# VHH binders against q9y6x5, part 164

Target 1, 379 residues: q9y6x5
Amino acid sequence: LPPKLLLVSFDGFRADYLKNYEFPHLQNFIKEGVLVEHVKNVFITKTFPNHYSIVTGLYEESHGIVANSMYDAVTKKHFSDSNDKDPFWWNEAVPIWVTNQLQENRSSAAAMWPGTDVPIHDTISSYFMNYNSSVSFEERLNNITMWLNNSNPPVTFATLYWEEPDASGHKYGPEDKENMSRVLKKIDDLIGDLVQRLKMLGLWENLNVIITSDHGMTQCSQDRLINLDSCIDHSYYTLIDLSPVAAILPKINRTEVYNKLKNCSPHMNVYLKEDIPNRFYYQHNDRIQPIILVADEGWTIVLNESSQKLGDHGYDNSLPSMHPFLAAHGPAFHKGYKHSTINIVDIYPMMCHILGLKPHPNNGTFGHTKCLLVDQWCI

## First folded at step 7 (VHH)

Design ya33 (framework vhh_8dlx_2)
Fold by ESMFold2-Fast, scan of step 7:
Structure ya33 (fold): chain B 379 residues (1-379), chain A 118 residues (1-118)
Amino acid sequence: as target 1 above (379 residues)
Amino acid sequence: EVQLVESGGGVVQPGRSLRLSCAASGFTVSSNYMHWVRQAPGKGLEWIGDIYSGGSTYYNPSLKSLVTISRDDSTNTLYLQMNSLRAEDTAIYYCATGYDEYSGFDPWGKGTLVTVSS
């Protein structure tokens, strides 16, 4: 029997939520599986970039999804997550579902994971749902489980994406204990539904399941705003992305734009592209703009307006508030094992190992995840 | 101890072919999976393809018709054959090895520069 893997993402599930709230269903999942307490994601700590890093094992500068809003200076194309399905944006890497379909003559299935409704290198997930936020978790789960049981060639890799707790994290902020408690309890109930559905269908004991997330969430405030309009006039630049990482395309001399921005706020760092810190691995791509502004944790960059967001992400990936977790269960995984930390790029080579796939070159280190796996000798 | 040395780059006209070499010392290419990757100016690393110990090759689908990877086990050398070169192929080309197929990638050499221009 070929090994099977279901990869589930709950968008914006900050790692320390596990310590501050009760998750009876998730804790039962972990008790008979593994937990990685912190996953260090890639910069910038945004949804599309990190979801693509999970399935490619690459930093954003290498896979090309460098933000949720992008401009490519060479081709002069614009990308927005709401309206662009051009394969051009996704073709700088080969995600695991493409490798799965091309190397092993197996099928892939996808319920809304970013990139799965786009043909990448002329290959689209064998079964997929076009992105639509109005589709319920239950409908996504029904389709994924149907495809896992009723496909030829067999579905060996499946993905399921859910927008919470990110949407509520933005709306209420992560420090709103009453609202976040309600939202996180609902997520725990969905995890319980997932496990129960897999048990009822006879999939639970033979399916590897990974539950993870792309980033965390930090508290924002109207007292922590950076008004970009007070720094520089709109006529001097084109704004490609705003907050908390602003991507600036100068209309005049780059040095002049940099000089107007560099001392405007003590709560943001201003970088010329070549001066972006090496530790971010966020420099070597045409879609990274000539000037990047990075706001301090909890600060929001605005254009002469108030922000309604009480929570946000995108900040420095060294911040624990930006880190998700990873939990897993199945025949490939130990039972009752806890691990402290991995890098988000390490997930890809681990998944390739579980599926028996040859990974494309990547930035992950298989050794970091060996102790999670039953078929590996952990020193 | 372990060293990879890329060579064969240079200035080449559009539409022509070029073969790059990667000489290995301190380990055996036929016992490892070997990769070719490139980095164009201002861009991240792009994987071109690989060859594993058994001789099977895998390619980036966007490049499959344009490239061929081979090795000469007697000289412990990896090759990348490129056909129909375009300006977009201008990059520094690196060879790399994993100790196993899950080790990830890091270029060990300085690479070899290929410039495609008229």
Scores: ipSAE 0.000, ipTM 0.160, lowest interface PAE 21.5, mean pLDDT 88

Design ya34 (framework vhh_8dlx_2)
Fold by ESMFold2-Fast, scan of step 7:
Structure ya34 (fold): chain B 379 residues (1-379), chain A 118 residues (1-118)
Amino acid sequence: as target 1 above (379 residues)
Amino acid sequence: EVQLVESGGGVVQPGRSLRLSCAASGFTVSSNYMGWVRQAPGKGLEWIGNIYSGGSTYYNPSLKSLVTISRDDSTNTLYLQMNSLRAEDTAIYYCATGYDEYSGFDPWGKGTLVTVSS
């Protein structure tokens, strides 16, 4: 049988949660596997962009999912929850499940991972669930394990996505130890259920499992708001995305809009598209708007209103609060190995190697993950 | 009082090259995201490419091997170099600020007509 890989994401799992809370099930997983303590994600540090970067190995400007809300200036299309299934938005890259199905006589399976319910380059995941946040973790796990055991051609790549701890991170903020402790304990129990299910089905010893996340979370406050309406009249621009990275489409001269915004708040950087810092790799795509506003960590951009968010993400990807972790277990991985940092784009070429696939050109570096793998020379 | 004036068009034989110019007044080319668009007879606007304030360029992939965008900051002029011209390159060529591509506002000036004939 060919190698098999299950990629699991817990949305918004900040790396330092591992040090501040107890995870008995996750720690047992790591003890017999590998841990990468920090994963440096791509900018902007949002759900759809980073999930697509994990499975393509590309920066957002290259794969085209540049935000959770987008506008394409050339085609005049808008991306929203209602439009997320238009292949147009996803076709600037080839995700690993498409490569898996096209290069090899193999199947892919997906439970809710962003993009997996969309035909991309005329190829949809062999088995998938249409996105529905109301579907339980257990139902997602049951479908994935059924497909891993009972498919022809065999499922060799499977994905599983869960919305927590992101939803609770927004609601309570990461500094709410009482509420976050309860949420993270439930997640650890889900990890325990996952491992137990794989053991009971005889999959555990032969399946490679990666547990990771797309971003972290930082504390927000009603005392840290940037009121955009105090800077500029709404008649001068169209707002494509608001906070903490605002995407501004000018209705008048771009320079005039920029001048109204550039000194509005000491807690916000204002960039003309061509002046966006090169280190963000967030410039060369029609879906990146002519003016981008980037709030400082913990600051929320609002339109003359309060914000109910006590936690948020989307901030500068150099911030440790924005970083997730990666843990992995299986025949491809060393046991008991700890690694400090990789880039989120490095996950894709590593997964291609494990599955025996030829990766599409990407921004990841295989060398950054080689120490995790038993078939590679590290030292 | 910002003005962009395109020039350099005309009738040209297939396979030849042309350089179009866009002269700016009341506006600094090197401080703005600038681009070129064209409109062939009976067709919509087609984006050609942009040049960033720092000098980096981004092109329509279908045209990248055939065109080069540059500027001369000392003369405040934007250029479009076109090589291996074909009949389908017959169009009115406009220079525009970056926001014209994103906002859908009209191109600056009247453009310059390029006619490629056998």
Scores: ipSAE 0.000, ipTM 0.122, lowest interface PAE 21.0, mean pLDDT 88

Design ya35 (framework vhh_8dlx_2)
Fold by ESMFold2-Fast, scan of step 7:
Structure ya35 (fold): chain B 379 residues (1-379), chain A 118 residues (1-118)
Amino acid sequence: as target 1 above (379 residues)
Amino acid sequence: EVQLVESGGGVVQPGRSLRLSCAASGFTVSSNYMGWVRQAPGKGLEWIGDIYSGGSTFYNPSLKSLVTISRDDSTNTLYLQMNSLRAEDTAIYYCATDYDEYSGFDPWGKGTLVTVSS
């Protein structure tokens, strides 16, 4: 039988939630599988960019999904994360489901993973659901397991995306233990449902399952606001993205806009595109604007208004609060193994290895994940 | 030791054709997956296309009509033929391989610069 992989993302699942809350179902999953305690995501630490990095193994500057809101200076197109299905935005990379369908006589299936309802390089996931946040986890799981069990050519790569705990993290903040405890217990119950469904259908023993996330979450406050209108008049620039990484397109010369912003707040860094730190790998793409502002952890950039968000992400990817985890179970993985840290771009070459696919050129390092795998010499 | 050396880049006028070469040592191109990738100034990596050990080719659909990948097994060399070059094709071009069934696209070549300008 060909190897099979189900990739599951719980959006905004901060790694240290595992240490501060009880997850009996997830802990049972890990006991018979592997855990990577921290996954160092790509900058900026946002949903669409990091989900696309997981499935391409590329930094954002290389795969082209550089933010949840984007502007392309060459084509003058605008990207909105809620409704934009223009393949133009996604065509700078080849995600793993496209590779799976083109290299092997195999199918892919997707329940809401970002990009899977878009034809990328004229290839769309063989089975997919159009993005709709109102569709239950149960319905997404039912479709994925049906496709894994009843498809020809066989579905060998499947994805499942869930919006929590990100939505609640934004609404309540990660420090609201009462509300976050309820939300995280519900997620653990969904993991239990997932495992039980796979066991009931006879899929559990032969399926590789990865549970991961795109980023973490940090606490925000009305006491930690940066009012951009106090720094610069809006007539000087076009705002492409606001917080916590502001993307600034100058309407006047770039140096004049930069000088007005540079010392406005002690709680944000202001970069000309060429001066963006090399460690971010966030410079070489037309969708990265001439000036970016990077707020300090827990600070929110606003336009002369209050923020409703009590939690947010998008901050420096070196921050532990921005890091998700990765847990995996299945025939490809060791049992009871813990690993400290990998880079989020390392997930792609590992998944290609499990599926027997030749990876496209990527920024991941297979050596970082080989200790998770039973068919690899780790040391 | 696995080595990839790209060559054939340079300054070329719009509308003309150019063929890039990738000379391989330490492994056999006909036994391995090979790919071409480019990086234009200020842009990320763009996949161009692949050739598999059996000779099958797959291309980025946005470039398919403009490029052809081939190999010469006798000289252990991979080629990228580019036609109707435009200013937007200005980039560093890399060849890459998976010389080991378990390794990804590392090793890469050092790249060759193509500048499309009058």
Scores: ipSAE 0.000, ipTM 0.249, lowest interface PAE 16.3, mean pLDDT 88

Design ya36 (framework vhh_8dlx_2)
Fold by ESMFold2-Fast, scan of step 7:
Structure ya36 (fold): chain B 379 residues (1-379), chain A 118 residues (1-118)
Amino acid sequence: as target 1 above (379 residues)
Amino acid sequence: EVQLVESGGGVVQPGRSLRLSCAASGFTVSSNYMGWVRQAPGKGLEWIGDIYSGGSTFYNPSLKSLVTISRDDSTNTLYLQMNSLRAEDTAIYYCATSYDEYSGFDPWGKGTLVTVSS
């Protein structure tokens, strides 16, 4: 029978939550599987960019989803809504579900993973749910398990996305131990529900399951605000994205806008596009704006207003607070193995290997994940 | 230690309704995935339905219109409501938990016998 893989994302699950809170169900999953303690995500450390990097193995400048809010200067299109179904935004890469359907005559299934309700290169996930945040985890899981058991051609790649703990991380901040404890216990209970559902349906023993996330979360404060209005007038630029990475489209000369912003705050770096640090891999795309502002960890860029966010992400991808984790279980994975760090772009070639797919050119390195896999030699 | 005690079985006429109870001790019903399974004489175990930790229920499609699973968090008790009982519903009914997520869905109680008379 062909190998099967279920990829699960809990949005905004910071890696060190695993050390600061109890996860009995997740620990049982890990005990008989593998854990990668830190996954170094791509810059910017936002939901849409990193979810697309997981399934393409590409940096944001290469796959084209460069932020949650984007402007394409060549076509003059705007992207600012999670329900935007224009394939234009997603067509700069080929996600794994498309490859799965085209190479092997196999089906894919999706419960809310970003991009799965959009036809990409004229191919949409064989089974999918249109994005709707009000749909319960249980309903998403029920659809995924039904499709895994009742499909022809067989579903061999399935995805499941859940909005927590990101929403609560923004609302309470990651340092609110009382509220975050409650939220994370709920997520652990959902992991328990997932494992038991798969066992009861006879799927568990032959299914590879990856549980991961797109980014972490850091504590913000009303004492750590950068008021952009104190630095530059609104008449000089169009704001494409605000915080913690501001995307600035100048209405006047770029150099003049840059000079007004350059020394605005000691807690924000201002870059002309060509001066963005090479380590970010965030330069070579028309959707990256002429001027990018990068706030220091825990600082929020605002427009003459307070911020209600007590937690945020999008910051420098070298920050451990921005890193998620990866746990996996199934016939492809060792049991009881712990690994320190991989890059988020490494997940894609690993998944292609598990499924027997030829990966599209990508920025991941298969060697970084080989120690997780039973069919690979690791010294 | 975890203990499950099923009750409410007995002899019932065809077409009638019956509610089974499962009293739990050593763990919290409202925080755990639980289900009901049955075994008819001379047959294997048949899954009836489950309740997720959050309260969502899921049923065997063959039984969905005939059964309802619920719980009472104040008494730490799981219920199975059965309607329109038929002779083929004669079985020992077990409540089960997979609190140990790697043990599978094994009955931990002694079960309760339901006999649907002709």
Scores: ipSAE 0.000, ipTM 0.252, lowest interface PAE 16.3, mean pLDDT 88

Design ya37 (framework vhh_8dlx_2)
Fold by ESMFold2-Fast, scan of step 7:
Order: sequence, then C-alpha cells, then structure tokens
Structure ya37 (fold): chain B 379 residues (1-379), chain A 118 residues (1-118)
Amino acid sequence: as target 1 above (379 residues)
Amino acid sequence: EVQLVESGGGVVQPGRSLRLSCAASGFTVSSNYMGWVRQAPGKGLEWIGDIYSGGSTFYNPSLKSLVTISRDDSTNTLYLQMNSLRAEDTAIYYCATAYDEYSGFDPWGKGTLVTVSS
C-alpha cells in the first residue's frame, strides 16, 4: 500500500498556546505521536509566505510568495487577496502536491490550503476546493476524507487549512485569556472530530497526519503605533504592503525616500533592499520592494489612523511569539517523542521522505527531522 | 462499566417520523464519538451517521435528507430523528461509540427494533 499523508494547518497557532491552555484531544494525539515544540518560520511571518514554504521547503525570496500583498516591478502585476488565481505568483517553486502527481502515479487532495486552487506549472491538485472562508471545517474534512478513501489513482497527499485561531488572535489579541480559551477549546474539539472521523472511516491506522501552523501571534496596542504619514508624504512613494512589514516603492530617488524614513521612529527598522539582514533570506526577488520597514514586536504601522487589531504577526522570525508548533501521528512517526525546534523549511523534505518522493532542491535539512521518524537514527 | 440503552422503536406507518434515543452511562457523550447503525433482517450492518465530540455530524449520503443526529449533553443522551420512513427502514437500530481509540465503531447496546408497516 503506498504511504499516505494528511497535512493540517490551523492558521496563527502560536507554540506558547500549548503551555498556557488545555488541549485534551491534541495531547492524546501527541501521546501516541510526536511534538515539535517550536517551528522557526520564514520571514516575513505571514500566512501565504509560510504556507508556501511548508510545501516547497524554500525561503520566500526563492519561492516568490514574499508577502500577502505583492507587486512585481518587471511585469507590473499586483497580488492582494486569496482570490487571485494568476499562476504567475506561484510558479517560482514546485509544491509537494505537484511533485506527488508528476513523479508518482498518485493523486493529491486539497481543502483550502493556499495555492491549491491555482494551476502551478500547469498542474492543479487532483481534487480541490476553491478558496471560500465561509465553508465549514466539517465540509472541508468531509471532502478530504471522501477523496482519501475513494480515488483512483489513490490520493496519497492531502491538505486541510483552517483560518482559526488567527482571525480571533487578530480580533482579541493573544493575551485575552477568556476569549482565546474559548477559541482554542473549539480548535481542540475540531482536532478530536478529525481523529474520530479518520478512525470511523478506517483511515487512522495507515495515515500519517501532521498538524502544524504557519506563524504565531503577538499583542498589539493603540499605544504602539507608528504613523507613516508623520514620516513621509504620500506623493513620494507607492505603498505595496503596510504592517508590520511595510513595502515601499519610491516615486522619487530611493535615497531621498530612505533618508525621510530612516530616523522617523525608534520602533521601526528601515532597510534598503541590499541591506536587509542576511538571516532573513529576504532579498533576492523582484517582488521584494526597494525599501522595507520592519516594526518592532507589537508595534503597528498606520496611515494617520487607529488600528483595530489587538494581535498581529509578520514580525522578525527570531521572535518566539511568531513560532508555531508541529505535531504528528502515524506509521512513519515515533510514539511519545518530543523535539525542541525545527525550521519550517525542514517540513518539506521530511514529507517527501514519508511519501517516497525525490524532493526538489530546497532550503530544508532532512537531518533536523530524523529523530521524529521510526526508520531513521538521530544520533 | 460502559452502557448504552436504545429506546423509541416500535411499529410505524410508512411516511411517518420517529425519534430514537440512546442513554449513556459510564462515559460522557460530549467527550466521545457517537453514531447510529442499523441491521435489516438478513442483511449486514448499515452505517447511518455519527456525531463527534465537538458536535460535527456526518451522514450516509443515501440517508442524509431523511435523518438527523443530535445530542443533549445535560442528560447524556444521543438522538436519531428519522423522517419519511419506508418499508426498507425496518431494522434493529444500534447506538455505538469508539470507546477505545483503536477499537473502531462497535454497538454497545441491545438495539431498538423499528418496524415500518401498515
């Protein structure tokens, strides 16, 4: 029987939530599987970039999804929402579902994972749902499990994406214990439902399941705003992305725009593209703008207005508040093993190994995930 | 000791509705998978539908417009509402749970007989 893998993402699930709240269903999953306590994501710590890094094993400068809002100076195209179906944005990398379909005579299935409703290198997931945030978790799970059980060629790789706890993290902030407790309990219940559904359909014993996330969340405040309008006039630049990483396209000389921004706020770092720290791996792509502003943790960049966000992400990927976790269960994984840290780009080569696929060149290191796998040694 | 007690069966005319109950003791319905299966005379078990701990419901596609599964967490009771009953719905109806995470779906009660006949 070919190996099978279901990759599940709960958007914005900060690793620290596991220590501060109770997750009985997730803890039962982990008890018979593995837990990676922190996953160091890629910069910028945003949804589309990190979801694409999980399935390609590449830094954002290499896979081309460098933000949730992008501008390509060469083609003059804009990307601004999840309904943009232009393959141009996704074609700089080959995600695992494409490799799965092209390298093996196998099918892929997708419930809302970013990029799965777009043909990439003329290949789309064999079974997929067009992105629609109104579709319930139950409907997504029903479709994915039907496809895992009733497909020819067999579905061997499946993805499932859910928008929480990110939406509530933005609305309430991660320090709102009462509201976050309610939201996280519901997510734990959904994890319980997922496991029970897989058991009911006879899928559980032979399916590898990874539960992870793309980033964390940090507390924001009306007392921590950076008003970009006090730094520079709108006529001098085009704003491609705002907060907490602002992407600035100058309409005048780049050096003049840089000088107007450089010393405007003590809570924001201003970089010319070539001066962006090497550790970010956020420099070598036409979609990265000539000037990048990086707000300090918990600070929000605004245009002469208040922000309603009580939580946000996108900040420096060295911050523990930006890190998600990874839990996994199945025949490929040890039982009851806990690991401290991996890089988010390491998930891709691990998944390729589990599925028996040859990975495309990537930035991950298979050795970092060896200790999770029953067929490997971590010494 | 885990016990499930089905009730509400009986003789019902075609086209009518019927609601079955399953009272649980020895475990909490809201913390466990629960489902309904039936067995018609001379046939194997047929899955009807299930409800998961978080409240998600899944149904046999051939039956989904005819049945609804619900629960009352305060009374630790599971329900199966059946509408537009047909002669082929004559069967023993079982409530079940996956009490052990590796045991799968097994009937825990004696079942309740539903006969659809005039």
Scores: ipSAE 0.000, ipTM 0.230, lowest interface PAE 16.8, mean pLDDT 88

Design ya38 (framework vhh_8dlx_2)
Fold by ESMFold2-Fast, scan of step 7:
Structure ya38 (fold): chain B 379 residues (1-379), chain A 118 residues (1-118)
Amino acid sequence: as target 1 above (379 residues)
Amino acid sequence: EVQLVESGGGVVQPGRSLRLSCAASGFTVSSNYMGWVRQAPGKGLEWIGDIYSGGSTFYNPSLKSLVTISRDDSTNTLYLQMNSLRAEDTAIYYCATGWDEYSGFDPWGKGTLVTVSS
């Protein structure tokens, strides 16, 4: 049988949670596997963009999912996470499950990973669940393990997505130790359930498992708001995305809109598209608007109202609070190895190597992850 | 050693057609995945399309009506046919065979520059 890989994401799992809370099940997983302490995600540090970067190895400007809310000026289409099933938005890249199904006679399985319930280049995961946040982790795990255990052609790539700790991170903020401790303990228990179910079904010894996340979380406050309405009237622009990265489509001269915004707040940077810092790799796509506003860590952009979010993400990807981690276990991985940092785009070529797939052109560097792998030279 | 050599670029007038070539050595194009990507000045990498070993082609939907990928097995050459060229098509065009056991995408070619201007 060909090599198998299960990719698991816990949305919004900030890397330093591992140092500040107890994770007995995850620590047992890491003890016999590998840990990457920080994964430098792509900008903007949002769910849809980073989940698509993990499975394509591309920066957002290249794969086209540049935000959770987007506007394409060429086609005049609007995207939101509530209407993400139009293949148009996803077709600028080829995710790993499509490659897996097309290069070899193999199947893919998916439980809720962003994009997996959409036909991309006329190809949808062989087995998938339509996105529904009400479906339990246990039900998602049950479906994934059943598909891994008996499929023809064999399922060689499977994905599993869970919305926590992101939902609770937004609600309570990452500094709420009592509530976050409870949430993170539940996640650790789910990791324990995952491992035990794979062992019970005889899958554990021969399956490669990656546990990662798309971004972290930072503390927000009603004392750290930027009121956009105090700087510019709505008649001057169309708002495509708001916070903490605002996407502004001018209705008048771009320079006039820029001049109204550029000194709006000392806690927000205002960029013309061509002035967006090169290090963000967030410039070269028609879905990136003519003006973007980037709030400082912990600041929320609002429209003449309060924000109920006590935690948020989307901020500068150089911020450690925005970084997730990566842990992995299986025949492809060393045991008991710790690595400091990789780029989130590096995960894709590593996964292609494990599965024996030829990756599409991408922004990752295989050399960054080779020390994790038993079949590679690290020294 | 795998080598990819792109050619056929140059200065062309808007609305015209151009065919780019990618000559391969060290492997057989008809037995391998091949793709085309481009990078316009000051822009990121844009996927154009690819062809799998079995001959199936996939294209960037924004470009699908404007481009065709084909191969000539007798000359071990991959082609990109571009029609109705616009100023926005000005870019360096690369062919790629995907990842191999070499270091992170080193088998990509050096590219060929296409400039669309009057």
Scores: ipSAE 0.000, ipTM 0.328, lowest interface PAE 14.4, mean pLDDT 88

Design ya39 (framework vhh_8dlx_2)
Fold by ESMFold2-Fast, scan of step 7:
Structure ya39 (fold): chain B 379 residues (1-379), chain A 118 residues (1-118)
Amino acid sequence: as target 1 above (379 residues)
Amino acid sequence: EVQLVESGGGVVQPGRSLRLSCAASGFTVSSNYMGWVRQAPGKGLEWIGDIYSGGSTFYNPSLKSLVTISRDDSTNTLYLQMNSLRAEDTAIYYCATGRDEYSGFDPWGKGTLVTVSS
């Protein structure tokens, strides 16, 4: 029987929520599995970039999904709809479901993971749902479990994406304990439903399950705004992405735009593309604009307006508030083991190992995840 | 400790409807994930459908137009309504729940036999 893996993402699940709220179902899952307390995500700490890094093992400059809003300087194409289905944007990498289908004559299934409703290198997930935020977690789970049990060739890799707690984190902010406790309790209940569904269908004992997230969340405020209109006139540039990382395409001389921006606010860093810190791995791609602005944690870049967001993400990936966690259970994983930190790009080669797939070249280090696995020694 | 008792089976004619009951003791039906499965003579187990802790119901696509799952909190009972019964629906019907996160998806009920015949 080929090994099987279900990868589940709860968007915007900040790692320290595990310490500040009760998760009885998740704790039961972890008790007989593994927990990685912090996952260091890639920069920028946004949904599309990090979800694609999880399934490719690549930094954003390498896989090409560099933001939720993008402009490609070579082709003059714009990515401004989060549900853009043009394969052009996704073709700079090979996600694990494509590898799974092409190397082993196996099927993949997907409930709304970013990119799974797009044909990438002429290959789309064998079973998938078109993105629709109105579809319940229960319906997504029902489809995934049906496909795991009733497919030929067999589904060996499945993904399940859920928009919470990110949507509520934006609306209420992560410091709103009353609203966040309700949201997080609901997520824990969904984890309970997931485990019981897998047990009912006879999948639980032989299925590897990873529960993770793409990023965290930090508190924002109307008192922490950077008005870009106070720095520079709209006629000098085209805005490709706004906050908390602004992507600036100059209409005039790049040096003139940079000089107008560089000392405008003490709460953002202004970088020429060549000067972006190497530690971000966010420089070598035509979709990264000539000037980027990086707001300090909790600061929002605006255009002469107020921000409705009480929480946000996209900030420096060294910030603990931007880090998610990873929990896993199944025959590939140790029981009752805690690990402190891995990089989000390390998830891909670990998943390839579990599935018996040869990984495409990637930025992950298999050695970082070896201690989670029963068939490996820590070295 | 947890007991599930199925009832309501019997001999029914094709095209008729039948409602099966699952009386639970040792846990609360309205707070738990539960489902129905069946096994025809000499065949494997077939999943019929389930009800999540929040009350949402989901069904095997091949059976979706023929079955409805519901629960009654006052009697602590799970129901399976079956419509337009066919000869191929002849099977032992089981209700099932997870006892806990570690013990597997047990216990199963003892089952109730449904025979669809003229």
Scores: ipSAE 0.000, ipTM 0.271, lowest interface PAE 15.2, mean pLDDT 88

